VH-VL binders against Uncharacterized protein AF_1119. Designs and how they scored, part 2

Target 1, 118 residues: Uncharacterized protein AF_1119, of Archaeoglobus fulgidus (o29146)
Amino acid sequence: VYFSMKGNIDVIEDAISVSPASFSIDIAKGAHYVKEVKVKNSGGEAEIYFEDIVEGPDKSAIDVSFHTESGESISSSNKLRLPAGTADSPSETVIHVHIDVDDDAPTGSYAIYIHAKQ

## First folded at step 14 (VH-VL; from p5 with heavy chain H102K)

Design r1
Fold by OpenDDE, look of step 16:
Structure r1 (fold): chain C 118 residues (1-118), chain A 123 residues (1-123), chain B 115 residues (1-115)
Amino acid sequence: as target 1 above (118 residues)
Amino acid sequence: EVQLLESGGGLVQPGGSLRLSCAASGFTFNSYAMSWVRQAPGKGLEWVSSIRDSGGKTYYADSVKGRFTISRDNSKNTLYLQMNSLRAEDTAVYYCAKVGYKYSGSRWGMDVWGQGTTVTVSS
Amino acid sequence: QAVLTQPASLSASPGASASLTCTLRSGINVGDYRIYWYQQKPGSPPQYLLRYKSDSDKQQGSGVPSRFSGSKDASANAGILLISGLQSEDEADYYCMIWHSSAWVFGGGTKLTVL
């Protein structure tokens, strides 16, 4: 006789979301792009930074950085403070994603994925 | 006026360590990538390392990888270069340099240089 | 083989034009790269002169005279720094630089003598 235990795995949704969380770019060699991204917080006050994943012909040819609207850099050592919010009224913070492309970057489409970390 | 002032140079024995500092003023330090470039006596310029304004992204010349560490303290407007396992060929004037464009990475060139600090590695 | 090659020395007369070359290694296209140029005088740090990728993508350093200009020679796969109306004060070492393979690369430098 075999017994199976069935349990529900509750997936806790993150209170923090990034929008857009990804975008694609048809790069120009040596170009600099700026994308606006909104960070929503439906939970308590938080400090976050961002990690990026680049997909494309050569991810090393792409450099991504994150800045506040005032121009302050965001990093693990200089985290962005997000105001508290609720599910019904999430706080919203705008950041600027700066993207540099190497002069000799292989042509093609690149995708950039952004992840918020605490 | 943009100013970069290097310090920390000196005489060290092979295998020794040294930490260079670069004090920045006259610009929004935390918005610019920074670089170290060195010049051996009577020789040309050699890029050593670069660091982004944020994210801790760093780049190193192959000649210093694993031995040198670039870092920055934006609250102090200071750039650092920790140099370990020093070799005779590391003897040079070390310059700190500011990249030319705000919020841009190290892919954009250096537009302002410090006066340099001298590092001499000799037994 | 070096990524960037510069002649060790060049001489020109006052008032003449000097053309400094920065030849890229075969296999990498000069047309792709922004070439940065620096001037260094004895006992001084390098000074940014200009960058040149194309006529539509170029920049002159602050305070740098217009007699300094950048261009490219595709047939030679080289960047060119042109100094017109050469003056005695232009005597210096000149370095080219590019960003290549996630690194800054300098040429060996050219010593320009004004005779």
Scores: ipSAE 0.761, ipTM 0.896, lowest interface PAE 0.6, mean pLDDT 94
Fold by ESMFold2, look of step 19:
Structure r1 (fold): chain C 118 residues (1-118), chain A 123 residues (1-123), chain B 115 residues (1-115)
Amino acid sequence: as target 1 above (118 residues)
Amino acid sequence: EVQLLESGGGLVQPGGSLRLSCAASGFTFNSYAMSWVRQAPGKGLEWVSSIRDSGGKTYYADSVKGRFTISRDNSKNTLYLQMNSLRAEDTAVYYCAKVGYKYSGSRWGMDVWGQGTTVTVSS
Amino acid sequence: QAVLTQPASLSASPGASASLTCTLRSGINVGDYRIYWYQQKPGSPPQYLLRYKSDSDKQQGSGVPSRFSGSKDASANAGILLISGLQSEDEADYYCMIWHSSAWVFGGGTKLTVL
């Protein structure tokens, strides 16, 4: 079985943005996906973490987590350091977004929202 | 050599509390989800709880929700299970187990198990 | 009705094959699930044997002999652990496990006797 899912990424801070602004993936029951996402910072040095919101027929069937490019988990107790940047020359930091789909996930349309928090 | 070593088991009265620990070595602890699984004497395996590699998401069997709390300290490579309001039905060997898929959620199965620690709830 | 059902016991001769079943209840399909298999000998913790969803999504546990393999019987809605070339040390309890409804669920276990 196959279904399609589109993830949406929202900017929480006016100095910090996440690219791409949205993405879609085809997902399957029991699959694991890794997406590269860029975080831009046009302000002073910051420490951030991420929260996800899943919408769809069963939001508990989707697990989303955030990791540095090297695999270190990003959380409120282990935040991601963003170097300072400017509006004309923002700093860029790559993260990996891991998406796990339950074996019994119901078919349907899912949306994933990612919010950066300080 | 991946090694998981449970401790903190013992004899406790109904309604009591106990804290289990699991010391991990031989792998990158903070890259893997962890689980507790128990086995009552002469019975089968029962999953108790799981925790994501960061500690950010936790899962519990219905039989322990509200009474048990899983946690981890990634700086000490240690997994914990705080057990409150213990009942006779909680009597079991408690195993610490490592999830076998790096950077994945707690919904992947366990590949390495500790030797277990025994919890006896009896008056 | 239990999510996973395993026969309580099974006997087979040395050198023969044993086929251990893990039947999912009606309403859920074995084709969707990754089936995990564990072996447990008396006085020892469980040991991971293998997982099986399909021929392109399977894994043998570290150090587990190739005579252990996984498959599925779709008509019976069951996962299967096949042990060929049975040896006396294969006498053990065998558990299947799946992730279902945000929980790990074990089958009741099968005691394999090698006579």
Scores: ipSAE 0.576, ipTM 0.848, lowest interface PAE 1.6, mean pLDDT 88
Fold by ESMFold2, fold request of step 16:
Order: structure tokens, then C-alpha cells, then sequence
Structure r1 (fold): chain C 118 residues (1-118), chain A 123 residues (1-123), chain B 115 residues (1-115)
């Protein structure tokens, strides 16, 4: 299979944005790779986590997880703390998105969308 | 040295319940997915369940779905398997196993196994 | 048809080589899969030996001697575990494993006897 990066931005509220919020992965079957995603916060301190949506011939063939830059898992029970920022000077936090592709993933186009939640 | 120690096995009647535990040491427990694998007497290996490093995603063999629940407590470095509605075919040695790829999902194979705990379901 | 088929037993002499096969059923292709191999001695848990997908995507287990190696036979649709220079300690059950249809699947295992 063939995947490519698309780039997008999703906003969960006026103050917090995620970029890229979607991408296609350019990997072989059974591969693992890591993508960097930036989270900007122009408002008060917040805690967030992420959910993924996979589109493609077999959504279950792709596993997505979210980690801090140091590798700590981000989940609804271990949220990412975002420092406060302003519209002119938003805080930036980098996360890593880990992607595993099943060995038997069907051929076709896959896209991965991520959504930040509070 | 990575160490995994299972406990909680025993003799139980059909329809009963057991809770297995696996104490982990010698590695960063919350960075690795974990699995349960079982082996019936004189038989081969059968995967039972896996859980992500965060505990946020779980996976089950069809033979145990709806009856078994995998969980973990990363603050105690402990993996659990709650087994309900037990059947004779659940009789096996149950192994705790560490997935061998850091930060990845449970789609990667296991590299370290515990010594196992025996579950016997018999009337 | 079982997803993975292994011969039930295999015998070989000390110092010889043993070639253990793990055959995938028709309809799936060994070339796509990362194949894991485990050794199990009586009364002991399985031990990880190695994994093999291709020459550029493989791994030897920690402390596993290089005389254990993985490969594939595409024409037979099979993964291969080669054990060269057989020792009496190599007498064990050997299992292959793949991730297929959102599940880990083990082969039935091969009992290797060194005699």
C-alpha cells in the first residue's frame, strides 16, 4: 500500500488548534512510524487527549496512539497539559503519533484524522 | 532483568470466576503493551488477550470475548485478567507476556513470558 | 483450513540442521507477514527466538545464538526456522505466530527430537 501526508488543521474550541490534524501514511504493510503534531493554545491552561478516525479499505488494520515528546502515553485517564497562551503568542506543545499497520492490511488509500478532546 | 510473575490460578467449577494477576519488574511497565496467552494440558499455545501500554485499548480472542476482561494498573506495575463464566475448555496454564516493541500497539509479538499460573475448570 | 500449519514432529541428529516449516493457508501470502518463532521446553514457558519478515526487517531474540535463523519459502507459502549445528538442548517444541485478522494466531507446534 501507499500513503501520503495531507496536512490539515482541526479546532476543538476557539483557543486550541492541532496541526496537522490529518495525514496519510507512506508506509509498507506491517510498518511502524511516528508523526509529529503540534498543539497550539491561545487560551488558559487546559488538559486534553486525542481520538483518531481512520478511513480506508479496512479501518481496523491501522492502530494509532498518542504520546508526549518524551514518550508518555496520552489518554482520557492521562491527559496532556497545555500551558496558557495568548492569541498573539500561543503556547506550543509537540506530541508524537504512533502508527502500526497490520501485515494483512488491504491495499488502497488510508487517511488518519486526529481530534483533540477535553 | 525483566520479570513477570503470574498468580491467582486455582480450581474452579464451571460457571465460576477467577482473577489472574501478573506482577512486572525490571522494565518500564507503562511503555509496553501486555498479553495473556494460555496453553491447555498437552496442547499448543493460544493467544487470549492484549492491552495497550496506556490501558486505553484492549483486544480479545473470539473464544473469550464477553467473558474475560484484561486490565492493568500502571501505578502498581500489574496486569490483570478477570475470567467469568468459566468453561472446561478454559483449563490451561495462563502466561503473562510483554510485547517486545516500546510505545507500540499490541500488534507486535511478545519477547518475555512469565512462568504461568494454572487454571483448572472441573466439576 | 488452519491459518498456520506446522508438522507435528521432526527428528534430526546432533550436529545436523533442522528446517522447521510454518505454512500459511491458501489465500494469504507469507511475503506480507512478520513471522515470530518461539521455543518451549517441557515445564517451561515459551521463549522468543526471532522474527522474520525480510532480510531488512528481522530480529534475533536476546541471547539467541546465530545458528537459529529465519527465512521464507515463497513457493511453499511458508516461514522457515533453520537450526544449524543441532545440540541436545535444542530438543523442544517450536511455535510460529502471526498477526492475522486482528488476532494473534499460533501454529500447532513442532516437537523437535535430537537423537
Amino acid sequence: as target 1 above (118 residues)
Amino acid sequence: EVQLLESGGGLVQPGGSLRLSCAASGFTFNSYAMSWVRQAPGKGLEWVSSIRDSGGKTYYADSVKGRFTISRDNSKNTLYLQMNSLRAEDTAVYYCAKVGYKYSGSRWGMDVWGQGTTVTVSS
Amino acid sequence: QAVLTQPASLSASPGASASLTCTLRSGINVGDYRIYWYQQKPGSPPQYLLRYKSDSDKQQGSGVPSRFSGSKDASANAGILLISGLQSEDEADYYCMIWHSSAWVFGGGTKLTVL
Scores: ipSAE 0.442, ipTM 0.821, lowest interface PAE 2.4, mean pLDDT 88
Fold by OpenDDE, look of step 17:
Structure r1 (fold): chain C 118 residues (1-118), chain A 123 residues (1-123), chain B 115 residues (1-115)
Amino acid sequence: as target 1 above (118 residues)
Amino acid sequence: EVQLLESGGGLVQPGGSLRLSCAASGFTFNSYAMSWVRQAPGKGLEWVSSIRDSGGKTYYADSVKGRFTISRDNSKNTLYLQMNSLRAEDTAVYYCAKVGYKYSGSRWGMDVWGQGTTVTVSS
Amino acid sequence: QAVLTQPASLSASPGASASLTCTLRSGINVGDYRIYWYQQKPGSPPQYLLRYKSDSDKQQGSGVPSRFSGSKDASANAGILLISGLQSEDEADYYCMIWHSSAWVFGGGTKLTVL
């Protein structure tokens, strides 16, 4: 049983939400997974990137990355631009979360938590 | 056609520094992880370092940790290897290599290699 | 002690088959790993040949002849590169590689001589 140790991840603002914010994966060694995530913005135009927290037998055995639907990498040096929205009409942007698993990753359940940052 | 062209090799004294470059073309550079692999004269291949497409994650061989820094400029389609505190055992041909799978991390293997650039560390 | 062990050299006749082995250290299961194979000729950089994890998880390098194939010998805890219909141009050094403990690890290489 693993318990989450939340790092100092600052959520950008309440106007931005990520859904789903987490995944639970029973990994296959050496596998590559792609998960679709929706980012909603109920505020002004924003530029964001993502941070992940991996929980499981071996965090280093999991590599998480974030990409636009067109395949562009999202990072602190290449942020995702979110259109402005409102509370009653939030903008929605789809991203792809790519997950690579090491060949020798310990078996078990892994959890991946995603946070948006400015 | 995918092309990788290394440069920056040369003769340097022990303790010196050198920066290698790898110019990439023929593929979407910012979508692929990249690696450096070296080969000492008459010896086998030794992995040096890898960096994923975003540049956010890097990996290093124990033999170069703390001395070498891998980086990339995706706007210039260029991979770099900053080598500090060079030792005689760092003498080798240094190859840059492209990871085989798009959007994947450095844990996917190399599928295209450059011609290499020679680094000689000698007093 | 080495993660990957390859025979230093191997000789075979033209037209014959050559089987190159990549033995994994005890304690790590060859069945878990995707094994990459590279060919290197004198004065040239390595060339990607193929990767093999299983029959359902394998890939041939672009332009690599079908006479190059990958497999595994679980009893020997080894990856196998099989070269059938050996040609003189196949004379080269061959390296195996795996991702292990957050690092790429190469075998020592096998020099294949075509007699």
Scores: ipSAE 0.771, ipTM 0.896, lowest interface PAE 0.6, mean pLDDT 94
Fold by ESMFold2, look of step 16:
Structure r1 (fold): chain C 118 residues (1-118), chain A 123 residues (1-123), chain B 115 residues (1-115)
Amino acid sequence: as target 1 above (118 residues)
Amino acid sequence: EVQLLESGGGLVQPGGSLRLSCAASGFTFNSYAMSWVRQAPGKGLEWVSSIRDSGGKTYYADSVKGRFTISRDNSKNTLYLQMNSLRAEDTAVYYCAKVGYKYSGSRWGMDVWGQGTTVTVSS
Amino acid sequence: QAVLTQPASLSASPGASASLTCTLRSGINVGDYRIYWYQQKPGSPPQYLLRYKSDSDKQQGSGVPSRFSGSKDASANAGILLISGLQSEDEADYYCMIWHSSAWVFGGGTKLTVL
């Protein structure tokens, strides 16, 4: 491993949170990394998707995508359904954040910012 | 058994258009990126385009950028290539190919290829 | 200055071994790349053989015999496909491929003749 990445996941809905909200990984050129994230919903049923912003020496060398636990892609045209929950018993939905690094990615530190949207 | 079946090739005049289709079966289509690769008569392989499993990101060879559009319909398990402003040098067999790493981006290589569909651009 | 260079042809005897090279141009390092190998017989689509980055990061294609293997020659800046115990059905075109500069790049291909 010869470069590192930071991830930060932000959700603007008060009833929806994620665990973990941030992570750090060391990742090699050409690697594929998967991060499991739990989405908790303490409110009514919701549909969301995710967007990423990559910062670093070459943002085009990093690909981020979002998938359900069963592997279906999450996008604005195929949103993730979050079951209703309560403050004492929030619903939990697992997603996978996939990170691909190009074989020729410049060495350095990268930051990934992930935003949940409706 | 993973199967990919291309269609839509044919004879077209320079400046014309064609739309290729690739019907996929035997795997979870929406979990894999897809590619188009072409081979001119008697020549080697040339990558044309790739698309993410969701359809949200696309990549093109410089030789086709602005003229070709890759797309997919995950509800129909179908990959498409819209080819506009065709030139004689676009004459080739066009192969549909599946990326061999589940949930990954288009930067992982292909493991299954279709039989190809022939595009001929001439008067 | 092609990104990948393969010899146009190679001949070898049945039962022998063939070593097919895929040389990266100066300025890029074979050690960084995952090298994909494909076989194509006349009139047929390409078939995936294997990929190789390192002994801990490699994959044999489904149904591909273990006599096909990948490696690298760092001093030559090249990926290598080794075919041992050559059989007549191994006569084919062989292509290497890498992901470089946000594009898939194929080598020019090597025609292997078994005689």
Scores: ipSAE 0.535, ipTM 0.850, lowest interface PAE 1.7, mean pLDDT 89

